# Miniprotein binders against o43075: the designs that were tried, part 12

Target 1, 293 residues: o43075
Amino acid sequence: MNALNKIPFTRALYHFSRFRSFTTSGWIMSGHNKWSKIKHKKSANDQARSLQIGKLSQGIILAVRQEGANPELNMRLATLLESAKKISMPKSGIENAINRGLGTAGSEGSQVHFIEYEAMHPSGVGLIVEAVTDNRARAASSIKHILRNHGASLSTVKFLFSKKGKVEVNLPPEKRDSMKFEDVLDDAIEAGAEDIVNRPKEYIDEEDEGEFLILTEPSSLNQVAHHFRSKNYEIKDSRLIHIPLEETAIDVPAKDSVREDIQKLIDDLYENEDVMFIHLSILNSHFLPILDE
Short names: E, the ipSAE of ESMFold2; O, the ipSAE of OpenDDE; V2, 0.75 times the mean of E and O plus 0.25 times the DockQ between their complexes.

## First folded at step 4 (miniprotein)

Design p1 (at its last look DockQ between E and O 0.01; V2 from the best seeds 0.00; counts 0 for: pae E 15.3 > 1.5, placed apart)
Fold by ESMFold2, look of step 4:
Structure p1 (fold): chain B 293 residues (1-293), chain A 83 residues (1-83)
Amino acid sequence: as target 1 above (293 residues)
Amino acid sequence: SPEEILRLLDKIWELIERVMYLRLEGVSPEEVLRLLEEIYRLIDEVERLQKEGLSPEEARELRKRIQELEDKVRQLEEKLRQS
């Protein structure tokens, strides 16, 4: 066996019980990638498509800079290239982004920075806004402006979250009819994963969402992702996330106006070219959308 | 041998986890990328030799390269402790 850490039996059993409680509790929402929803609604506009291409370009540059240009070895890059293919991003644009990540493009002002902005909404919901930008001053100014328009402000909120690795997977195509949840759980334990969530099928509706969400220690993310790929799972997403701490996560009722207020803020933030992802201190916010379908 | 290949890969994956820790703790993206590029070249080489057969001399050379890489990782880990 590889020298992988395994999930202790009692921890795996505990999380399996929580997953069953989650699915039987009646918290029913469509699981959607909010960024993709915004893009889809606005995709009839060349400016909206241009925005999405720009964000993919910045994501590719960062991914290449962090883990190299080989998508067989760089899972984050592989998932970004799949997204670029689906929106028909020009191959020359993809190649240019890869070259910028490697530093072979040579052009001025091409350095890309990953920045996390911490903010608090008036409702008490904390936000961590991930940005990738070649202009720190522009990103800071624009994001602060959007936050203030919604009554939110920069504030330290990372203490409301725990940093984790997230791998989203679909079953291997050749084994879809024969594999059971217990087989996937065994694979997760062998990979050294911390937790597994079986996403209810009504929540699987976005390109970067999988049938199973695998949680890892941050430093184990790449190793766990490669383990699942070595078993021929389809990797839908592989990234670091800030997951809200259960003891302080806000449980917002489905019809509360806070959900609509947060969605408006999120929509405005995602229209900003530098904003890549937003973490919320709302219970189950990484598994479920803010608004009911 | 198959056992030696597995032993090499186990060590390499341990190094990947340690490099990811360095990234989490704020080691520069350039340093992390340099480490990962060497690690991935090593994985490619081990996989190639898995197909062709691994000689004791080749295994010794790979272990030396892994040790050199581990030494670099350890140096960066020490810098984090002293900060």
Scores: ipSAE 0.000, ipTM 0.265, lowest interface PAE 15.3, mean pLDDT 75
Fold by OpenDDE base, look of step 4:
Structure p1 (fold): chain B 293 residues (1-293), chain A 83 residues (1-83)
Amino acid sequence: as target 1 above (293 residues)
Amino acid sequence: SPEEILRLLDKIWELIERVMYLRLEGVSPEEVLRLLEEIYRLIDEVERLQKEGLSPEEARELRKRIQELEDKVRQLEEKLRQS
């Protein structure tokens, strides 16, 4: 064990050497930027908006079911509601989603399910595909079809990951010019975070992504998120994630064709209405922008 | 050149490792954080120049700044050896 692993935020620092590989490969940048650009370009069309609204609706339902309808206590719900506002989701749709989550919607709305699909790509990259759906059979059929189209197969891959909390934040707007990275580190330490990474600017979609990614123990997620919120950070996301284990994680594929194949798989999965998030067993992939719509 | 940027980043990484070892050796978190802040500013500059292009003059300046930080780190390392 490298003695550096005993130092707080050493993982973030260790990841610096890996960000170098990301910047040089251009792949993750091209993929996320392409996806971001595709999202931006697609968000301009009614179909993409409908897809986003659908995903947000399902996300809200699930968030409310899991942690209640109070956005002050449910940070995931708070982030989803902000996203819903950003895309001008109808208030009636938001209210309906909340009510469905509470089980108070007058008609027994279809039960929403959270499902994790585990798959292996031919490159050796493991995937966990999070789906939120009111139609489990549809979701299973469609996601399996996409996986097969890219040569991926269902496989147990959770052993390649560690479950962690993730909080994504931007600096307080009032402190953006004055706040130093040291201050953010201090806040992260005070919050009881496990790690913090300042994302390279090129990996930040200014609209949807946090400049800082804070990793936590799963049980500390809410505490850390609330701590940053109390300090007026802009919370972009708060969720549990699967982090690739360093011992088994695959480096970013060096071969362009392999990277392209993985990117196409990711893109096709995110185009599915039931897909909410994708985790990859690629080293440091969890520091990349959130692809949850 | 892209190669020069990579070399600069490698030096910065080595510097970070040395600073982190100072923490293990009993340097205060505050002092470590101060050093890291200076290093992070260098990273930001290198990343900027990676996008804009790195001139020979800019490369020389970055090497100079890295050397200055290395000298600070060396002074701290020496202080620890004398302590």
Scores: ipSAE 0.012, ipTM 0.280, lowest interface PAE 8.7, mean pLDDT 78
ESMFold2 (binder alone), look of step 4: mean pLDDT 84; pTM 0.808

Design q1 (at its last look DockQ between E and O 0.02; V2 from the best seeds 0.00; counts 0 for: pae E 10.8 > 1.5, pTM E .796 < .8, placed apart)
Fold by OpenDDE base, look of step 4:
Structure q1 (fold): chain B 293 residues (1-293), chain A 83 residues (1-83)
Amino acid sequence: as target 1 above (293 residues)
Amino acid sequence: SPEEIKDLLDKIFELILRVWELLKEGVSPEEVLRLLREIYRLIREVYRLQEEGLSPEEAEELRDRIQELEDKVEQLEEKLRQS
């Protein structure tokens, strides 16, 4: 066993055989068609932009604190900086966020905290709400209020999830017309990825989402992300995520009312300035745009 | 059809699992690697055909190739039972 596990190819095949999500181009079609695009109405209003800038600022602070201020080494920071550029975030705001992450900006006092809130919805869907905040008390009060408004309660739900790496990529612009899914698959195998999914075009918001989602072991995230970057893929996102366990995951709710209730909960959570990411114990929800800002 | 492709891939993944069990049962890593390479070629072909469209004839050819691999795996399993 130990010898074959050292061969990236055999490891990849083992992972592909286990997760079967590799087969699920058809799976995205059947199950996910039931999720209305959470069109985050990019309410093109100044308020939505302000919220996005705030979230990016907190994200940058946290990314810098965790892995340093070099975007060549910190893939999460690199993606956040690209996102900041897309929304025309002020350079001074980016610099201030980096400096706060380094602990070099101003008064010692405003520590940014990463917090995961675990909750259960009445439908049986578990949620992990990632928050990044300089005010734990505010974040806790606001997030708990939103959860309660939708009938959700704080509950231990991490047992419903497995921690993985996720890399979202677009094809190299120069190869967009020539590169096939097979080529991306080969690259994923070479990188030592665990799984790869091609998002249907109807689920890609052209501005912010990757066409391909690559799953990795948590320890392999950076290696896989760098491998794709070295092959000139556009890295849209690189993060650790919570993937729902197949054995305990809930299928996408068949009832429209339940989907709508969960959607409203997600929407209200994402409207909160401290909320950065939401994980759901819905089967294959980690491939849905719903989870990616 | 997407359903046919899924069925083919499910069979391929079952083969992968069986081949991994052969390794645990003492089949040589070299033989296992050979089988995995054949399986990988099938996976690539299935994905190619998924993009281009899978004809009934191509689906049947893939099923035949999968069956040939299943037969090889079964022969190895039987050899292990006799040893």
Scores: ipSAE 0.019, ipTM 0.389, lowest interface PAE 4.8, mean pLDDT 77
Fold by ESMFold2, look of step 4:
Structure q1 (fold): chain B 293 residues (1-293), chain A 83 residues (1-83)
Amino acid sequence: as target 1 above (293 residues)
Amino acid sequence: SPEEIKDLLDKIFELILRVWELLKEGVSPEEVLRLLREIYRLIREVYRLQEEGLSPEEAEELRDRIQELEDKVEQLEEKLRQS
């Protein structure tokens, strides 16, 4: 047995993984993060706040279903609870969402279903639409209707993606001026991360976006998130994602009508009560915001 | 030209729909993945060349590559009809 076989696979990838440098050209979207949509809808009316609370509740239900109700072990839940505090979500609403995720308080609560709809847009862009709903028939009907209105067809598209963990972090406040990218990379390797993306500060438009995006194997998500928190990083987001495979990802030009068509579809989907998150087979769609002209 | 790019994308999108039917009807995921990787690389090339301006030679090359993929898809569709 040789010594190279004893080195963790993640350390071998460090020397060959591609660091992502952000450019302003060719970037298309920031509207795919459901959390981003909730923030932008902080209008003065009560309907916008009710939608924001509802979407946050969906997030809590899913996080608890996937990783349990202990925020010390479930970083996605921890970040969602911090967001709930920021918008003053009622404690009773938070408790209800946690109990629905556990399934233990269902005496008067409806069954919650987690569904992924796969579709293909006429441009060749694949979509995975995550839904959280208490009514499968309503969700299926409304989401399929929106897809058809935009020319999208139900299609098996998961092969265009890889399932990954994503941890969004900011540097520890006391080390912000002294730490370099290489220090964050070393921490990511120590944590067992797969890859790192350095996001320029001008492209951090949302509360759930960090200076660094850390990619993980799905099973390592909480381990990596815990490691970064133990080093006093600020955790902005922690979730499983479908990241587009580079060899099949589409790079839609910024001024092409296809970009506008896809954005309209995404906006309509996010206005649906059952839609939680949308993954696209567009290059860098999880890393970059929509650029201002 | 914009019309030529639209025509290329329309043909490629039709291929994607046909490959979806092949996958649904049981063609091996490995074969489907090989076809889809080439199809999506073709889409990426069309979008990239849109900004550079598509020459007649490049358009003809893309049409030939699309035809090769259409032939492969037809071959798989024929195999399914015979089984």
Scores: ipSAE 0.005, ipTM 0.377, lowest interface PAE 10.8, mean pLDDT 73
ESMFold2 (binder alone), look of step 4: mean pLDDT 82; pTM 0.779

## First folded at step 6 (miniprotein)

Design r1 (at its last look DockQ between E and O 0.01; V2 from the best seeds 0.00; counts 0 for: pae O 5.7 > 1.5, placed apart)
Fold by OpenDDE base, look of step 6:
Structure r1 (fold): chain B 293 residues (1-293), chain A 83 residues (1-83)
Amino acid sequence: as target 1 above (293 residues)
Amino acid sequence: SPEEILRLLDKIWELYERVMKLRDEGVSPEEVMRLYEEILRLIDEVERLQKEGLSPEEARELRKRIQELEDKVRQLEEKLRQS
């Protein structure tokens, strides 16, 4: 049975979803790490950098806690360390984050917690808000306040999602001109990936985004990421994500008031220091931006 | 026109769905991939033309390519019905 039968031709779906939006205007980022968004905020002010460093620190802590402090084995950590290097994060900050992840730094009061807040927006869009915080009570209060300001309420919404692995990669620099999507597809199949999407260049606006989005079973994430690394792909991201189920996902057309409302909610959430990642029950939101007009 | 681009995309989408059905009905992966590659090329071309503008000549050429793809898809569908 040719492995091609197992991977959906999601590239076509991606293109069609993009074109159906018929919007030439800016796209809304959904399902992105907060620190990547901060990087694109034109205000390269000290505050934005501080916030970015803080988010990377929290990410490192979480990655270490989940899969250990060895970047050769923990691909999420490796990716975060590369990002930290790229922004010239202080080595002491990285070391402190690793130590906090290992639980070797500080008293019980310095414990970092990973929390998923589940919410429903009045539009019917479900949200999973990932937060990393040393103060659960503060995080809960702040996130609930933001949700309420947008009419959203806490609700069980995980049933709207499937948990998957995500690996974002760029082509090996030496093969950028020679490799085709089919070659990457073959590598994805060989790696044991579930799906692959080729992002259009116009939607690769983040330095931390890969040209190819590879979806995996949660248990296969590290294996797939290592496989691509072994083939000299540039790993931009490696993480577990919540993918909207097609049956229940909201199809938000380009010129919908819902998009604006959801964008404002997402923006306010990403301004919160504890918020790391937001999953939306919007169709294709895990790889497609919410295109505004 | 934007409307013409939409019509072209709708037709390409229809063909994509038909190709996916052919895949599910047991058409060879190699043949499905060839059809899929053509679909992707058509999408890329529509993307280019959406940005640059669609001339009547380019629209005719796209319609011709889409028709050629449709003919191939139809032939495969007919073969499957005869099997």
Scores: ipSAE 0.018, ipTM 0.316, lowest interface PAE 5.7, mean pLDDT 78
Fold by ESMFold2, look of step 6:
Structure r1 (fold): chain B 293 residues (1-293), chain A 83 residues (1-83)
Amino acid sequence: as target 1 above (293 residues)
Amino acid sequence: SPEEILRLLDKIWELYERVMKLRDEGVSPEEVMRLYEEILRLIDEVERLQKEGLSPEEARELRKRIQELEDKVRQLEEKLRQS
């Protein structure tokens, strides 16, 4: 039983009615989804495939650590296993990643660390870089080096963010033509969600991102995700995120050199095998791309 | 030695994680930030010495500074358990 009166109707309608029609010459790589950034940048060469497998492995390790190895109970794991199947990731690699997430890898022991690095770009944009690694010193040194190459430095920035649960969904396939935003709103209210955002379809990587982004209190993430699954929604993502506080978020204009500089930094960070997610103190960066034009 | 530098960096970055956890819990904010700043200085210094070479005297001084830092971190972690 959810507290139905906690969802502000005006907030959900505000986000929907406040969306503008966008025309852009290209996708801006934001901090939405690590997998989407890999596919966009690497465009299917053999080195890109090796990186894809590595990122999937790290995703599986993290998902198992957080919610266990049962894909019927762990939707994030289930989604990652589907992605692994699509690229024919070896079964032995999948099993190894699951065992590392459980902490059962190797008799000599291989420790996996989940680390958040906080940094500030000279533009005033804060970054939280989530990493999963079995080599703390390597990951930290590499990430610090990338940051410094772009003029950024380690700094405490978490106060620029709020921690939330995020569930991204698409409508049930059989209801896609019959359901409206108001129907999804009703389901979000019933689930106990905090907020809902409807993305313009032209800015969605349909493999990894959902049309509707549902925000939750961190403790309600699993409950909300299961509610949407029970109504046959397609779950695209379910995890904890850092969203920028509106009071301090930076508005980065489309043709500003800051935008290009940040995109280059994000691209370089995502090339690092240990980097999982990047969060930015840029207005709306948790659900919209940073527009190019 | 290269192996010693790696062990020093691993310990310093472990202390980074512990200090950031203390920051998240709100324990002694000004003291936690002083430890954070010292951790960043140690990281920069170890990276410099990794490039230039590490003398035995420098290694001993780094180990001493890291131990003193860890002792302060443990003190704050104990304060969190008591509160």
Scores: ipSAE 0.703, ipTM 0.910, lowest interface PAE 1.1, mean pLDDT 78
ESMFold2 (binder alone), look of step 6: mean pLDDT 85; pTM 0.831

Design r2 (at its last look DockQ between E and O 0.23; V2 from the best seeds 0.00; counts 0 for: pae E 18.0 > 1.5, placed apart)
Fold by OpenDDE base, look of step 6:
Structure r2 (fold): chain B 293 residues (1-293), chain A 83 residues (1-83)
Amino acid sequence: as target 1 above (293 residues)
Amino acid sequence: SPEEILRLLDKIFELYERVMKLRDEGVSPEEVRRLYEEILRLIDEVERLQKEGLSPEEARELRKRIQELEDKVRQLEEKLRQS
């Protein structure tokens, strides 16, 4: 039975309905890992590299803390280590990050904390700001300051989201010309994925983004990621995410003042050293950028 | 059949990717927009037919429209290769 027959037709339509936005202009980045954004900043200066290394280090610490230090079992860690390798992060830095994640390095004062800040923008867009910091008080003060500067306030917004696993993959290099979406879909079904989206090439602007976005139950994330890895897919990202609920998600048109306001807020947040990831209650923001029409 | 609808959608998506490539290769925004609008119309029609049921005649018409779009895309691709 063709894998296509296993997908509810509604899911196929859901996939296509998401790509109904057309723009000839640029798009706004949303819901991206800070370190990927830093990588794309034209200023390939030492400062940008240092910041990127710092963010990868924090990511590694968090990944290890959450799921252990074995990259064969912790697919998020594996992905981060690959990214670290790609940017030639010093081995000592990687080892230190792993050790800090294990809690084997440093005094109590060096403890890294994961914090989610929940906020509401005046536009009605909810934000979950993921921060990784060794100084909770500093992080809280700085993030709250940024939020206030954009008129956003701390508010419970998790109800606007569903927590899911996300695996981003590219086709196996050897199969780029032979594999079809149907084949990837079969693999996703076999892996136990909840959903799969094929990103149009125009929406793949970051080297760390995959062509295929696979959604999973949170508990299935590692299993699904491992399955794709076992089939020689290139794993670009593997992480837990907050997906906006369609019922309450804001549909932000490309040419909307809200888009500009949100972009400025996101940019300022991502400049903060402790901010790692931002989730937005914007429709499709978990896999598509905010498009500029 | 659901399989036929999925095949049609797959083809439409392929054409979408090709149109986006044409955009990136310097096809006029206006022409790209026209092609994209046809893609959207095709998707909307497929969505409608999913709800109402797909007759063989409607399927044939959709295939025809998709083919016409493909032909247009191919012509643009060829023009770019010759430029």
Scores: ipSAE 0.016, ipTM 0.375, lowest interface PAE 6.0, mean pLDDT 78
Fold by ESMFold2, look of step 6:
Structure r2 (fold): chain B 293 residues (1-293), chain A 83 residues (1-83)
Amino acid sequence: as target 1 above (293 residues)
Amino acid sequence: SPEEILRLLDKIFELYERVMKLRDEGVSPEEVRRLYEEILRLIDEVERLQKEGLSPEEARELRKRIQELEDKVRQLEEKLRQS
């Protein structure tokens, strides 16, 4: 008689443990890309498109600065170039962003500065705001102004976080109906990943985000990303992030005004042209939205 | 036995899926949390007994607790159907 396929106890426990966090209390959004916020505000108008192009340009500059201008060697750049093509970003704008990332003599405009602002919200939630700007004074002034309007202030908060690599993927197109979570877990283990999270589809924007979030040691980021690419996975994102430390992360209760206050602060910060990424010291903020939507 | 452990786990996972469906269809967070916590306790106990060995009395106690959990889930499913 045919035997049912067994789930090994350790594999089943690992799989179940990864899902348990979604029922503790609420969800928050952190580390999400700035153009995801712009898309939800209707990118049809010229101002929204201009902001989206500007933030893609900043992303390209940073990716080139970090890992060079060859998309075959720089997965982050390759992903950003695909996004730029989807919104019809002018080719000259892309080339200019690449040249600024390289630091080529005679390149257009001022030098680009990469700055992290650390802040504390009155609720006790810490924030790391990553900015890319050609004007440090403007960025500092505008970000401090936004923080002050929400009762927050600059403060040292990096001790509330751990730096990790993040790879977001979708299943290979040809295997989408045949692959299971356990198959992705096996590939993550083979790649040397530290952790994997399967995100519910209602919490992601499938155009911009991956169903599977894979965590790595920072030094393993590119190795893990290339491993998944070699297996024909679709790479949606690959970057370093700040993950809240579990022992100090704040568990914000559902329907608490703190969630609404933090979301408003985050929305205002992401509308700033210099802000790229925001990290929060809230439980599970690296993979779930702040509001239960 | 290892086969009995797997059967217990399979049932617990089935109940987990049904609890998540209840959450999605509007069962309160407090009721979902209570059911989820019992699922976690059952998984912890199965893990312990897999390492130590499962006695007939322990197996009966686990099956009873799983049945009680299923009865609660079934009751909530019927309430949801009435609405």
Scores: ipSAE 0.000, ipTM 0.122, lowest interface PAE 18.0, mean pLDDT 73
ESMFold2 (binder alone), look of step 6: mean pLDDT 86; pTM 0.836

Design r3 (at its last look DockQ between E and O 0.08; V2 from the best seeds 0.00; counts 0 for: pae E 7.2 > 1.5, placed apart)
Fold by OpenDDE base, look of step 6:
Structure r3 (fold): chain B 293 residues (1-293), chain A 83 residues (1-83)
Amino acid sequence: as target 1 above (293 residues)
Amino acid sequence: SPEEILRLLDKIWELIERVMKLRDEGVSPEEVRRLYEEILRLIDEVERLQKEGLSPEEARELRKRIQELEDKVRQLEEKLRQS
């Protein structure tokens, strides 16, 4: 199939989903790193910064463990390092995180673990909760407690999802006024991307969010990210994600009670120190911005 | 009216579905791209008008543009049936 046959209507579908199911105030905070949420907490207090540094450290450890310590080859690591730079994370902390990711740091007790918890909410919404922890028992106990408090139970839910790569980008600063979505689409096609979505500007409230979401095959993630970087796009995020299958995804309107229940669950999960990312089997949830009411 | 915006969106949705079907049925990528770009322009305009308000004149113009696109899609569908 010619690369040109992959003209994504996802932008259009996304807009329609927004119009039909979501009001401007009503999007669920899903598909975001905990550390991005911490940035939105107006309390620029030392505690919020410490938590953010901690989450970036965990992210760096995980990225290094998965794809190595070379930021030229590991685009996830490169993105995390840029984020660390933006918040003035200490170099020693970055180096320590890299070393922990390489497994060169210290005793058995310092080993960081990546864990995915799969759960089903009573609404029929499936959750994949990504956690990064040095204490599996603590993480398991705490996350299970939160899930139970919201009526959710551990259940196999990966069948509700497709694993994909996601690259979030902003336009090159020098081209912000000249480039159109069609130009970005052409770049995405050239890169070998599967799909592209343009986020509405009113829903880009996070400094860490890209205007364009590029979906890739998992194996193509780094290639696509490198391609956009080579064209001077600002890479905001590069990661593997779980995309809800359309056939089984729950369509949750913005004013639905289910949305409120899920939002509370997500909020409580993101307050947990070990939780890094949450995937939901909600239609288009992987495109949903963090909209604080 | 909000109701008119919804009616326009419903028509655009129908067009999206029809264009997706045309793609799957082997319409040229170039033609599908052109149709997609026209749909995106319509969506962007509807989004703008949802925020600013929709005048009867603007609604009439959008209906006209949608009809023109529907006619193009219909012509492609007819060509595929004859192919």
Scores: ipSAE 0.019, ipTM 0.309, lowest interface PAE 6.0, mean pLDDT 78
Fold by ESMFold2, look of step 6:
Structure r3 (fold): chain B 293 residues (1-293), chain A 83 residues (1-83)
Amino acid sequence: as target 1 above (293 residues)
Amino acid sequence: SPEEILRLLDKIWELIERVMKLRDEGVSPEEVRRLYEEILRLIDEVERLQKEGLSPEEARELRKRIQELEDKVRQLEEKLRQS
């Protein structure tokens, strides 16, 4: 008897449906070879350390403002603190960010604001750019300027996406060699997750990316994240995201010039100190990079 | 019929797991793609026969195709071990 004997027939077909979606992605199978791994950056320091510290500070301020300063209750804060530790962010900077998040409402110019900029690229790819800034006017001006340089413009695109919770995890260290995808799927189902995706190891490049991406209903995010932590999974990230709707997601071939153009736009946006995350209406872009380099 | 369908799906699921491991360990994208395509054809056939009813002769043919795929996967697993 195989592990699937304990899974209802409907769930077995669900596994096959996810497998089918994964294997029909034009990105993941086309143009892949071992040499593509060499082109991907091998470290998490693609941005200058000062830029990384600034973004972590803004993220911590927002997370504390939203859910408080206790990392045992605030999973977003917990993951940000781990990232800050890994880049050796000064303790005084961390304390300052936490204190700013706990501060009372003040003048509008001194507060951190979460802003979503919606844009459309000439290729038809929609973007949602998440920004956290204490200067809304400058953030808007600089982001609009970057978009214009790439032929993109502000435009309503939220209808191309669905709001979900995302938990990024790695297997428990003591079980890494013994656990199978089915075991992780069982844990995800027990937690109340909506979906699970296994990210190929060669595409785990950022500090907040895990081997498994767990999708949740937004209201279930904290419940699901806590469940995986209680099973000793390593939590790499826990946040709300916009994922592309499958019905309208664009399946751009991996070697198409459109992917290169989008990657350049994304790179320029991420160099902006206020840009925290970018969502794309490209099939599977929530767990795979745009370029297989 | 339902028991036979579930048995076939169990074997196909095991193959999916093994092919995912081969992919993760660096087996050629061409070989992985061919394995995935055959798996998808098997899934399509099992789903069709679930709707129409599965005869003993059709079940034997599907088991044979699955066994042939298992043999190919085993060969690739052995090749990877030796490399």
Scores: ipSAE 0.015, ipTM 0.324, lowest interface PAE 7.2, mean pLDDT 74
ESMFold2 (binder alone), look of step 6: mean pLDDT 85; pTM 0.815

